# Miniprotein binders against q96jn8r1131to1294: the designs that were tried, part 1

No score or structure here was measured in a lab: all are predicted.

Target 1, 164 residues: q96jn8r1131to1294
Amino acid sequence: TLEFLENHGKNILLSNGNRTATRVASYNQGIVVINQPLVPQLLVQVRIDFLNRQWTSSLVLGVITCAPERLNFPASACALKRAAWLLRGRGVFHNGLKICEKFGPNLDTCPEGTILGLRLDSSGGLHLHVNGVDQGVAVPDVPQPCHALVDLYGQCEQVTIVNP
Unless a header shows other numbers, all headers, positions and changes below count from the first letter of the chain.
ipSAE, averaged over its two directions, is called F for ESMFold2-Fast, E for ESMFold2 and O for OpenDDE. V2 adds 0.75 times the mean of E and O to 0.25 times the DockQ between the complexes of E and O.
Where letters were taken out, [cut] stands.

## First folded at step 1 (miniprotein)

Design a1
Amino acid sequence: SEEEKRIEELLEKIKELLEEAKRLAEEGDPEKARELLEEAKELIEELMEIAKKLGNEELLKLAEELLKEAEEILKEVEEKLK
ESMFold2 (binder alone), alone request of step 1: mean pLDDT 85; pTM 0.816

Design a10
Amino acid sequence: MSEELKKELEELKKEVEKLAEEIRKAIEEGNKEKVRELVERLKELVKRLEELAKKLNDPEILKIVEEIKKLIEEIEKELKS
ESMFold2 (binder alone), alone request of step 1: mean pLDDT 78; pTM 0.703

Design a10v
Amino acid sequence: MSEELKKELEELKKEVEKLAEEIRKAIEEGDPEKVRELVERLKELVKRLEELAKKTGDPEILKIVEEIKKLIEEIEKELKS
ESMFold2 (binder alone), alone request of step 1: mean pLDDT 78; pTM 0.706

Design a11
Amino acid sequence: SHMEELVKEVLELIEKMRELFRKAIEATDPEEKRRYLEEARKLFEEASEIARRANLPELLEEVERVFEEVMRELKEAEEKG
ESMFold2 (binder alone), alone request of step 1: mean pLDDT 84; pTM 0.803

Design a1v
Amino acid sequence: SEEEKRIEELLEKIKELLEEAKRLAEEGVDPEKARELLEEAKELIEELMEIAKKLSGDEELLKLAEELLKEAEEILKEVEEKLK
ESMFold2 (binder alone), alone request of step 1: mean pLDDT 78; pTM 0.729

Design a2
Amino acid sequence: TPEERLKEIFEKVKELHEEFKKALESGDKETAEKIAEEIRKLMEEFEKIAKEVGDPRLEELVKEVKELVEEIKRLIEEYKS
ESMFold2 (binder alone), alone request of step 1: mean pLDDT 76; pTM 0.680

Design a3
Amino acid sequence: SDEELRRLLEEIRKLAEEIEKLAREIEKGVSPEEIEEKLKELERLVRELEEKAKETGDEEVKKIAEEARRIVEEAKELLERAKS
ESMFold2 (binder alone), alone request of step 1: mean pLDDT 74; pTM 0.675

Design a3v
Amino acid sequence: SDEELRRLLEEIRKLAEEIEKLAREIEKGDPEEIEEKLKELERLVRELEEKAKETGDEEVKKIAEEARRIVEEAKELLERAKS
ESMFold2 (binder alone), alone request of step 1: mean pLDDT 70; pTM 0.634

Design a4
Amino acid sequence: SNIDEILKEAEKLIEEALRILEEAIKSGNPEEIEKAVKKAEEILRRVLELAEKHNHPEIVELARRVLEKVRELREEALKLKE
ESMFold2 (binder alone), alone request of step 1: mean pLDDT 76; pTM 0.691

Design a5
Amino acid sequence: DWREELEKLLKEAKELWEEFKKAYEEGRFDEAEELAKKVLEIAEEIIKLAEEQNDEEAKRIGEELKKTAEEALRKIEEARK
ESMFold2 (binder alone), alone request of step 1: mean pLDDT 83; pTM 0.795

Design a5v
Amino acid sequence: DPREELEKLLKEAKELWEEFKKAYEEGRFDEAEELAKKVLEIAEEIIKLAEEQNDEEAKRIAEELKKLAEEALRKIEEARK
ESMFold2 (binder alone), alone request of step 1: mean pLDDT 82; pTM 0.780

Design a6
Amino acid sequence: GSEEVKRKLEELAKRIEEAIKLAKELNDEELVRRLEEALEHVKRAIELIEENPDNEEVVRQAEEVVREAEKLVEEAKRKKG
ESMFold2 (binder alone), alone request of step 1: mean pLDDT 81; pTM 0.760

Design a7
Amino acid sequence: GSPEDKLKEVKEKFEELLKKVREAIEKGDLETAIELAKELLKLAEEALEIAPTEEERKEIEKIIEEAKKLIEELEKLLKEG
ESMFold2 (binder alone), alone request of step 1: mean pLDDT 79; pTM 0.718

Design a8
Amino acid sequence: SREELIERIRRLLEELREIVEEFIRKAKEDPSLDKEEIVRRFEELLKRAIEEAERVGDEELVRELKEELERIVREIREKLK
ESMFold2 (binder alone), alone request of step 1: mean pLDDT 74; pTM 0.611

Design a8v
Amino acid sequence: SREELIERIRRLLEELREIVEEFIRKLKEGVDKEEIVRRFEELLKRAIEEAERVGDEELVRELKEELERIVREIREKLKEG
ESMFold2 (binder alone), alone request of step 1: mean pLDDT 64; pTM 0.447

Design a9
Amino acid sequence: SDPEEIRKRLEELIKRVEELIREAEEKGISPEKIEEAKRLLEEAKKLAEEGKLEEAEKLIKEAEEIVKEVLKEAEEKKKGS
ESMFold2 (binder alone), alone request of step 1: mean pLDDT 80; pTM 0.752

Design b1
Amino acid sequence: SPEEIVEEVKKLIEEALELAKKGDKEEAVKKLREALELVRRLGNEELEKAVREAIEAIERGDPELAEKILREALKLAEEKSE
ESMFold2 (binder alone), alone request of step 1: mean pLDDT 81; pTM 0.770

Design b10
Amino acid sequence: TSEEIKKRLEEIAKEVKERAEKLKDPRAREIVEEAIKEALEALEKNDPERAIQILIEALRKVAELEGDEELRRLAEELERELREALK
ESMFold2 (binder alone), alone request of step 1: mean pLDDT 73; pTM 0.668

Design b11
Amino acid sequence: DREEVVRKIVELALELAKEAKTEEVRKILEELAREAIRRGDPEFAEKALKIMAEALKEDNPEKVRELIEEFLRKVKEELGS
ESMFold2 (binder alone), alone request of step 1: mean pLDDT 74; pTM 0.661

Design b12
Amino acid sequence: GMSEEELIKEIEEKFKRIIEIFKKNPEKAKELLKELLEFAKKHGLPEELIKEIEELIKKGDLEKIKEKIEELLKKLKEKM
ESMFold2 (binder alone), alone request of step 1: mean pLDDT 75; pTM 0.649

Design b13
Amino acid sequence: SSEDYIRRAIEIAREAIEKGEDPVEAARRAVEEVLRELGVDEETIRRIVEEIVEAVRRGESIEEIVRRAIELAKEALEGS
ESMFold2 (binder alone), alone request of step 1: mean pLDDT 76; pTM 0.688

Design b1v
Amino acid sequence: SPEEIVEEVKKLIEEALELAKKGDKEEAVKKLREALELVRRLGNEELEKAVREILKEAIEAIERGDPELAEKILREVLEEALKLAEEKSE
ESMFold2 (binder alone), alone request of step 1: mean pLDDT 75; pTM 0.716

Design b2
Amino acid sequence: DTKEKAEELIRKAIELLEKAIKLAEEGKSPEEVLKLVEEAIRLILEAAELLPEDPEVLEKAIEAIAKIAEIVLKYAKDEEIRRKALELIEEAIRLAEKLKE
ESMFold2 (binder alone), alone request of step 1: mean pLDDT 70; pTM 0.638

Design b3
Amino acid sequence: MTEEEIIKKIEELMEKAKEYFEKFKKTGDESYLEKAEELIKEALKLAEEYNLPELKEKALELLKEIYKILGDEEKLKEVEEELKKLKE
ESMFold2 (binder alone), alone request of step 1: mean pLDDT 83; pTM 0.790

Design b4
Amino acid sequence: SKLEEIAKELIKLAEEFAKEVEGSPEAKELAEKAVELFKKALEEILKGADPEEVIRLLKEALELVVKAIEIAAKSGDKELIKEVAELVKRIAELLKELG
ESMFold2 (binder alone), alone request of step 1: mean pLDDT 77; pTM 0.747

Design b5
Amino acid sequence: TDEELVRRAKEAVERAIELARKAGDEEAVRLIKEAFERGLEAVKRGDYETARKIFEEALRIAEERGNEEAERAIRIALEAIKRAEE
ESMFold2 (binder alone), alone request of step 1: mean pLDDT 71; pTM 0.641

Design b7
Amino acid sequence: NPLEEIFKKMEELIREFIEAVRSGDEEKAREILKEMIELMKKAIELAKDPEMKKKLEEIVKRMEEALKKGDFEEVEKLFEEAIKTMKEALEKS
ESMFold2 (binder alone), alone request of step 1: mean pLDDT 80; pTM 0.744

Design b7v
Amino acid sequence: NPLEEIFKKAEELIREFIEAVRSGDEEKAREILKELIELAKKAIELAKDPELKKKLEEIVKRLEEALKKGDFEEVEKLFEEAIKLAKEALEKS
ESMFold2 (binder alone), alone request of step 1: mean pLDDT 77; pTM 0.721

Design b8
Amino acid sequence: GNVDELIKEAERLLEEARRTGDEELIKRAIELLIKALELTKDPEVARKAVELILELAELLNNPELLKEAIKAAEELYRRTGS
ESMFold2 (binder alone), alone request of step 1: mean pLDDT 73; pTM 0.674

Design b9
Amino acid sequence: SEFEELIKKAFELVEKYVEEAIKTGNEELIKTAAELLIEAYEIAIKANDVESMLKVLETLIKLAKKTGLEEFLEIAKELAEKAKKIIEEK
ESMFold2 (binder alone), alone request of step 1: mean pLDDT 74; pTM 0.667

Design f1
Amino acid sequence: GSEKTIEVRIRVDDPEKAEEIAKRILELAEKYGLEVEIERDGNTIRIRVKGPEEKVREFLKELEELAKKEGVKVEIEEKE
ESMFold2 (binder alone), alone request of step 1: mean pLDDT 78; pTM 0.736

Design f1v
Amino acid sequence: GSEKTIEVRIRVESPEKAEEIAKRILELAEKYGLEVEIERDGNTIRIRVEGDEEKVREFLKELEEIAERLGVKVEIEEKE
ESMFold2 (binder alone), alone request of step 1: mean pLDDT 78; pTM 0.738

Design f2
Amino acid sequence: MKRVTVVIEGPEEVVERAAEIIKELAEKHGVEVEVRVEGGRVEIVIEGDEEKVREVLEEAKRRIEEEFPGVRVEVVEESPELEEEIRRRVEELLRE
ESMFold2 (binder alone), alone request of step 1: mean pLDDT 72; pTM 0.618

Design f2v
Amino acid sequence: MKRVIVVIEGPEEVVERAAEIIKELAEKHGVEVEVRVEGGRVVIVIEGDEEKVREVLEEAKRRIEEEFPGVRVIVVDLSKDPELEEEIRRRVEELLRE
ESMFold2 (binder alone), alone request of step 1: mean pLDDT 72; pTM 0.651

Design f3
Amino acid sequence: DMYEVRIEIEGVSEEEAREIAELLKRLAEELGGEVEVEYRDGRLEIRIRFESKEDAERFAELVKRILEEKGYKVEVRIEE
ESMFold2 (binder alone), alone request of step 1: mean pLDDT 82; pTM 0.769

Design f3v
Amino acid sequence: DMYEVRIEIEGVSEEEAREIAELLKRLAEELGLEVEVEYRDGRLEIRIRFESKEDAERFVELIKRILEEKGYKVEVRIEE
ESMFold2 (binder alone), alone request of step 1: mean pLDDT 82; pTM 0.772

Design f4
Amino acid sequence: GSEVTIRIEIRAKTEEELERLKKLVEEIARRLGLEVRFEEKDGVLYVEIRGTSEQIEEFIREVKEIAPEAEVTVEVREEK
ESMFold2 (binder alone), alone request of step 1: mean pLDDT 75; pTM 0.700

Design f4v
Amino acid sequence: GSEVTIRIEIRAKTEEELERLKKLVEEIARRLGLEVRFEEKDGVLYVEIRGTSEQIEEFIREVKEIAEKLGVEVTVEVREEK
ESMFold2 (binder alone), alone request of step 1: mean pLDDT 73; pTM 0.676

Design f5
Amino acid sequence: GKKYRITVEIETDDPEVIKRIVEEIERLARELGVRVEIRVEGNRVTIIIEADSEEKLEELLKRIEELLEKLGVKYRIRIEEVE
ESMFold2 (binder alone), alone request of step 1: mean pLDDT 85; pTM 0.815

Design f5v
Amino acid sequence: GKKYRITVEIETDDPEVIKRIVEEIERLARELGVRVEIRRDGDRVTIEIEADSEEKLEEFLKRIEELLEKLGVKYRIRIEEVE
ESMFold2 (binder alone), alone request of step 1: mean pLDDT 76; pTM 0.699

Design f6
Amino acid sequence: TMKIKVTFRVESEEEARKVEEIVRRIAEKNNVEVRVERHGDTVTIEVEGSEEEVERVLREIREELERNGLRAEIEIEVKE
ESMFold2 (binder alone), alone request of step 1: mean pLDDT 82; pTM 0.791

Design m1
Amino acid sequence: SKTIEIRISPDLSEEEIERIVREALERAKEGDRVEIVIEGRDPEVAERIAELIRRLAEELGVEVEVEREGNRIRIEIRKKE
ESMFold2 (binder alone), alone request of step 1: mean pLDDT 81; pTM 0.771

Design m1v
Amino acid sequence: SKTIEIRITDDPEEEIERIVREALERAKEGDRVEIVIEGRDPEVAERIAELIRRLAEELGVEVEVEREGNRIRIEIRKKEG
ESMFold2 (binder alone), alone request of step 1: mean pLDDT 78; pTM 0.740

Design m2
Amino acid sequence: SDPRELLERLKELAEKLGLPEPEFEFEEVEGPDGRRYVRVTVRIGDEVIAEAVAETREEAERLAIERALEELERRLKEGSE
ESMFold2 (binder alone), alone request of step 1: mean pLDDT 82; pTM 0.778

Design m2v
Amino acid sequence: SDPRELLERLKELAEKLGLPEPEFEFEERDENGKYVRVTVRIGDEVIAEAVAETREEAERLAIERALEELERRLKEGSEKLE
ESMFold2 (binder alone), alone request of step 1: mean pLDDT 76; pTM 0.716

Design m3
Fold by ESMFold2-Fast, scan of step 4:
Structure m3 (fold): chain B 164 residues (1-164), chain A 93 residues (1-93)
Amino acid sequence: as target 1 above (164 residues)
Amino acid sequence: GKIRIRVRVEEDGKTYEFEFEVDSEEEAERLIEELLKRLKELGLEEVEIEIEADSPEEARRLAELVERLAKELGWRVERVEVRGNRVRVVARR
């Protein structure tokens, strides 16, 4: 059973058996991590439940290769300078460096109800899935173990884990 | 009119706050421009700028100023808020 870890950003409230994450304050401090390592063939999916449009940017998705159970999360995932591969807006970032200008849809404009997924292929390539559609390899050769991360930043105030 | 400016940044999981006081909108413009340039050069991901102005009219002008400078210097403006004499701007790279 996939769940969000109890270690999360300070503005997060977990509910629905730790399968729903709600950011209850501000615009940041909303990082959550899936409780199992992202192993090849595991598809982790979250649904965008609620957007607050007073903010410009929205959620960030990605993976981290450090152990998440005791990690002191920064205010936003974009501040992670080590061990992080992130999808933000249209870009792909490794430790703060943009490594791809335009990949997949613009995450800042995905509407409520969108289902976003992360999966590793057999070669260690990280894939983004949008409403069931594989967008291709965003990051090749992700080191393992790695853990799926969602940053409920800005507009995105609630997500729920969805079974494939 | 004294203008109070508070800048908040996150680094290494910690929040740092710096406070400044200037005597004019022109001084505020120069200070804010230099701060935004320097913070971007240092690779900071987020900045929150809070300003307490001498009047609501001055606050609105300063909000427009900060938004313009942030955009010109390559920051993405997340939010601009004006509440009476107070301004809050959140920007990220």
Scores: ipSAE 0.314, ipTM 0.725, lowest interface PAE 3.5, mean pLDDT 90
ESMFold2 (binder alone), alone request of step 1: mean pLDDT 84; pTM 0.832

Design m3v
Amino acid sequence: GKIRIRVRVEEDGKTYEFEFEVDSEEELERLIEELLKRLKELGPKKVEIEIEADSPEEARRLAELVERLAKELGWEEIEVEVRGNRVRVVARR
ESMFold2 (binder alone), alone request of step 1: mean pLDDT 81; pTM 0.804

Design m5
Amino acid sequence: SEEIERLVEELIRRAEESGEPVTITIEVDGKRVTVTVRPGMSPEEIRELVRRALEEGDEETAERIVRRLIEEAKRRLEEG
ESMFold2 (binder alone), alone request of step 1: mean pLDDT 58; pTM 0.398

Design s1
Amino acid sequence: SLEEKIRELVEKIKKGEISPEEAAKELLELAKEHGLSEEDVLKAIEILAKESNDPKVLEVLKRALELLKKKPEELEKIIEELRKK
ESMFold2 (binder alone), alone request of step 1: mean pLDDT 64; pTM 0.516

Design s1v
Amino acid sequence: SLEEKIRELVEKIKKGEISPEEAAKELLELAKEHGLSEEDVLKAIEILAKESNDPKVLEVLKRALELLEGKSDEEVEKIIEELRKK
ESMFold2 (binder alone), alone request of step 1: mean pLDDT 66; pTM 0.533

Design s2
Amino acid sequence: DELERKIKEIIERAKELVKKGELEEALKLIVEAIRLAVENKDKELLVEAIKIIAEIAKELGDPELLKKVLELAEKAYELTKDPEIKKIIEELKKEL
ESMFold2 (binder alone), alone request of step 1: mean pLDDT 84; pTM 0.818

Design s3
Amino acid sequence: SEEVRKLIEEAVELAKRGRHDEAIRILEELAKKYPDVKDEILTAIAVIYKLKGDHEKAKEYLEKVKDPELKEIAEKLLEELE
ESMFold2 (binder alone), alone request of step 1: mean pLDDT 79; pTM 0.759

Design s4
Amino acid sequence: DIEEKIEEAIKLLEEGKVEEAVKLLAELAKETGDERLIKLVELVKKAVEEKDPETLKEALKLAEELGLPKLKELIEKALEELE
ESMFold2 (binder alone), alone request of step 1: mean pLDDT 72; pTM 0.594

Design s5
Amino acid sequence: GEEEIRRLVEEAAKTNDPSKIEEAVKLALELNDPDLIIEVARILAEAGYEEEALKVLELAVKKTKDPRIIEEVKKLIEEIKK
ESMFold2 (binder alone), alone request of step 1: mean pLDDT 73; pTM 0.655

## First folded at step 2 (miniprotein)

Design a11_1bA
Fold by ESMFold2-Fast, scan of step 2:
Structure a11_1bA (fold): chain B 164 residues (1-164), chain A 81 residues (1-81)
Amino acid sequence: as target 1 above (164 residues)
Amino acid sequence: SHMEELVEEVLELIYKMLELFDKAIEATDPEEKERYLWEAFKLFLEADEIAERANLPELLEEVERVFEEVMRELKEAEEKG
């Protein structure tokens, strides 16, 4: 059963059997990580439950290749300086560097109810799924093991893990 | 004082961020525009980190307010362009 790890950003409250993450303060300190490594063919999906339109930017999702159980998370996933591949807005980022300008839909505009998924293909390519539709390879050759990460940044104040 | 020095450091980062937003608004090359926006965002993250590390919640709120304000201005400028 997929769950969010108890090690998470300071502003996160887990509920619903650790399947729902709520950011209870501010706009940051909202990083959560899935409890199982993202292995090929595993599709990890989260649903956007609540958006606060006070903020302009929204959630970030991606993978990290360091062990998450005792990691001291920064305030924002984009501040991770090592071992992170992140999707933010329309961009793809690696260790603080933008490596792709336009990939998939703009994550800052996804409405409540949107289901976002991450999956590795057999060649180590990281795929984004939006409402069940594969957007293609965002990042080739992701090192293993890696872990799916969601940063409840800005507008996105709540997500829930959903089954495929 | 120590707190005044931290506030000055944050203000310098905010001023540099605002300069980069102005450059992004005026840029016609999409690649150049995105580079300015990414550099501005990095400065925002630095200012945010300093304010948080210093345990200055009022300064942290101000940093975020300024960032959101300029992001809105950028969006409005692009819609009119």
Scores: ipSAE 0.007, ipTM 0.403, lowest interface PAE 8.4, mean pLDDT 83

Design a11_1bB
Fold by ESMFold2-Fast, scan of step 2:
Structure a11_1bB (fold): chain B 164 residues (1-164), chain A 81 residues (1-81)
Amino acid sequence: as target 1 above (164 residues)
Amino acid sequence: SHMEELVREVLELIIKMVELFMKAIEATDPEEKLRYLTEAIKLFREANEIARRANLPELLEEVERVFEEVMRELKEAEEKG
């Protein structure tokens, strides 16, 4: 069963059998990682449960290719300097550097109830799914093993893992 | 009320400060980074001044706490790894 790892950002509280992550303070320190590696064809999905509109930036989705169980996570996913591919706003980032200006919808504007998914295709391409719709390949040739990451940044204060 | 308006104004300044720090982290051009950081620091000073003048110690503490958090985040982002 898919769960969020017990190793997470310090402002996170896990509930619902570690399937719901809530950021209980501030705007950052909200990184969570899925407990299973993102193997090809596995679709990992989270639903946006609660948005605090006092902030303008929102959640970040992506993958890391390092072992997450003992990582000391930075305050935000944007500070990950190694082994990280992230989707933030409309951009795609690799180790803190923007590598694509516009991909998919703007994640800063997705409403409560939106279901966001990550999937590797058989060629190692990382796909973003939005409400069941495949947005295409955001990142080609992701090294394996990799792990799905969600940064509950800014507006996004709660997400829940949902089944496909 | 006037007090509620001041609290809202300070919180809006702090949110804008955080946004400018994130823009600085994402910026590639050194001159753009410096412009964002300079503006962010100005917003911090404005928020701090309002909280002090209003004699709202809890709000002042929050302003300073958030500033320390964004400075830490910037340092983490700028470190070479």
Scores: ipSAE 0.031, ipTM 0.468, lowest interface PAE 7.1, mean pLDDT 86
Fold by OpenDDE base, second read of step 3:
Structure a11_1bB (fold): chain B 164 residues (1-164), chain A 81 residues (1-81)
Amino acid sequence: as target 1 above (164 residues)
Amino acid sequence: SHMEELVREVLELIIKMVELFMKAIEATDPEEKLRYLTEAIKLFREANEIARRANLPELLEEVERVFEEVMRELKEAEEKG
C-alpha cells in the first residue's frame, strides 16, 4: 500500500492511514515522501484536496534518489540541492537548477480535485500524469531507486494518495 | 544582469518589509498596526515569490529567516506591552 513516510516536513499532519497529508501551519515545511520506490510502470498519484488561496504558488512534485527515511527536509523542496528532480509551476528542476522552462500544465494553477501522477517508463523516463493523461517525459533518465516527493507549498494544504 | 536585478528587488522588498514591521511594533492603534502588518506580509510574499521563481533557494531561505526573526520580535514586543 502506498503511504506517506513518517519522516516529513514539520508542518505536516498525516491521516487516513498516512495516505493524506495536511499542512497545518504557515505556507511551507510541507514535504512528504511516498514509502514505496518508483518502479517501471508503477503509477503513483496524489489528489489536491484543498487549496488556501491566501498564499501564492502551489505544490511541488518530483522524486528523490537518496534515502528518504533519513532526509532532513528543508523548508521547501526548491532548497534540495542533491538527488532531486522537481516539477514546479511549468518548470523542471534538478538539484535546484532549472533544466526545462515549460513542461506540462502549470502546477501552480491546478484546481482542487486535480490528480497528479508520476510514473517511470522502461527507459527510466519520469512521466507526469494529470487527471490520468500522460503529459510526457519530464526527466529522461532518473536513477533508481527513487521515491516520489510532494511539497505541500503555498496554496496546497492537503493531498491524498489515490489509486489509478 | 537580470539575476542581479531580481536580487536587488528582493532586497528592497525585505528592507521595506522590516520597516513596516517596525512601524507595526510601534503602533498603538490596532487598526494602524494591522495595516502595517498586512502590508509587511504582502511584501514578504512578493519577495518570497520572486526568490522562488528565480530559483534562488538561498535567497528564499534568507527572506524566510528575516520574516521569522521579525515576527519573533513582534511577539516579544506584544508580550512586553
Scores: ipSAE 0.014, ipTM 0.284, lowest interface PAE 7.7, mean pLDDT 88

Design a11_1gA
Fold by ESMFold2-Fast, scan of step 2:
Structure a11_1gA (fold): chain B 164 residues (1-164), chain A 81 residues (1-81)
Amino acid sequence: as target 1 above (164 residues)
Amino acid sequence: SHMEELVKEVLDLIEWMRLLFRYAIEATDPEEKRFYLELARELFEIASDIARRANLPELLEEVERVFEEVMRELKEAEEKG
């Protein structure tokens, strides 16, 4: 069963059987990771529950290739320079650099209730799903093992894991 | 030593903060610019906290000096545009 790991950013509170993550302070320190590796065919989905418009940017989604269970998370997912492939706004980022300018919808403008999904295809391509719609391959040939990550950054203060 | 490793970590954070300010100045998208500045501020806070907790006041002063320097560069760049 999919849950957020007990190891998470310091501003996170887990509830609802570790399926809901709430950022209780500031705009950062909100990284959570799914408890199982993202293997091909597994669709991991989270719903945006609460947005605070005090902040401009919103949640970041992606994968990390380092072991998450004991990782000392940085304040923002973008600090995971060599281990992370991230979707932020309309961009795709790796190694701190934008590798794609416009992919899918702008994550900074997705409203409460939006369901965002991550899935690996059989060739190791990382897909973003938005409200059940596959946006295509954001990142080809993701190294394995990898783990799905959500950074409750800025506007996004709460997400919940939802079944496909 | 552990102290030498902490100093190196703070210096690395300062260099990454400088890089983010450069990215912010070069960014044409206002939202991307804001994101880089927010992340740079976060690194400033992390570096300052490490230096303060390690009781390294000269290192803390260096962190603050660099932050002030890049903030001046940002303001100057904005005034020119």
Scores: ipSAE 0.000, ipTM 0.133, lowest interface PAE 15.5, mean pLDDT 81

Design a11_1gB
Fold by ESMFold2-Fast, scan of step 2:
Structure a11_1gB (fold): chain B 164 residues (1-164), chain A 81 residues (1-81)
Amino acid sequence: as target 1 above (164 residues)
Amino acid sequence: SHMEELVKKVLILIEMMRQLFRLAIRATDPEEKRTYLEFARILFEVASKIAREANLPELLEEVERVFEEVMRELKEAEEKG
């Protein structure tokens, strides 16, 4: 059973058997990580439950290659640099560098109820799924092992893991 | 004189604006970056109004020049990652 790890950002509260993550303060300190490595054929999905439109940016998702169980998470996923490949707004980022300008929909505008998924293909390509639709390869040749990461940043205050 | 005080105030605002753009360029957090840029734009507008109302066109040109320079630097930094 997929769950969020007990190690998470300081503003996160886990509920629903660690399948729902709620950011209870501010706009940051909202990083959560899935408890199992993202292996080929595993589709990890989260649903956006609640958006606070006081903020302009929204959730970030992607993969992290360092061991997450005891990591002291930074205030936002954007600070993870070399260990993370991130989807944010319109772009794909690694080590602070925008490696793709326009991939998939703008994550800052996805409404409540949107289901976002991450999957590795057999060649190690990271795919984003939006409401069941594969957006294609965002990142080729992701190093393994890696873990799916969601940053409940800005507008996004709650997500829930959804089974395929 | 009052005019010398106004000139000094505008020069201080220009320096504050430059510092906020530098903080924005270095910021990795999107909301922090947005906040620094919004504040820098407010300072640009305030400095421009003071220079314009004091009828100091050379100082207004300096405010505008610095704003354009730091906006260019911000764009270049974002393009390089």
Scores: ipSAE 0.000, ipTM 0.331, lowest interface PAE 12.6, mean pLDDT 87

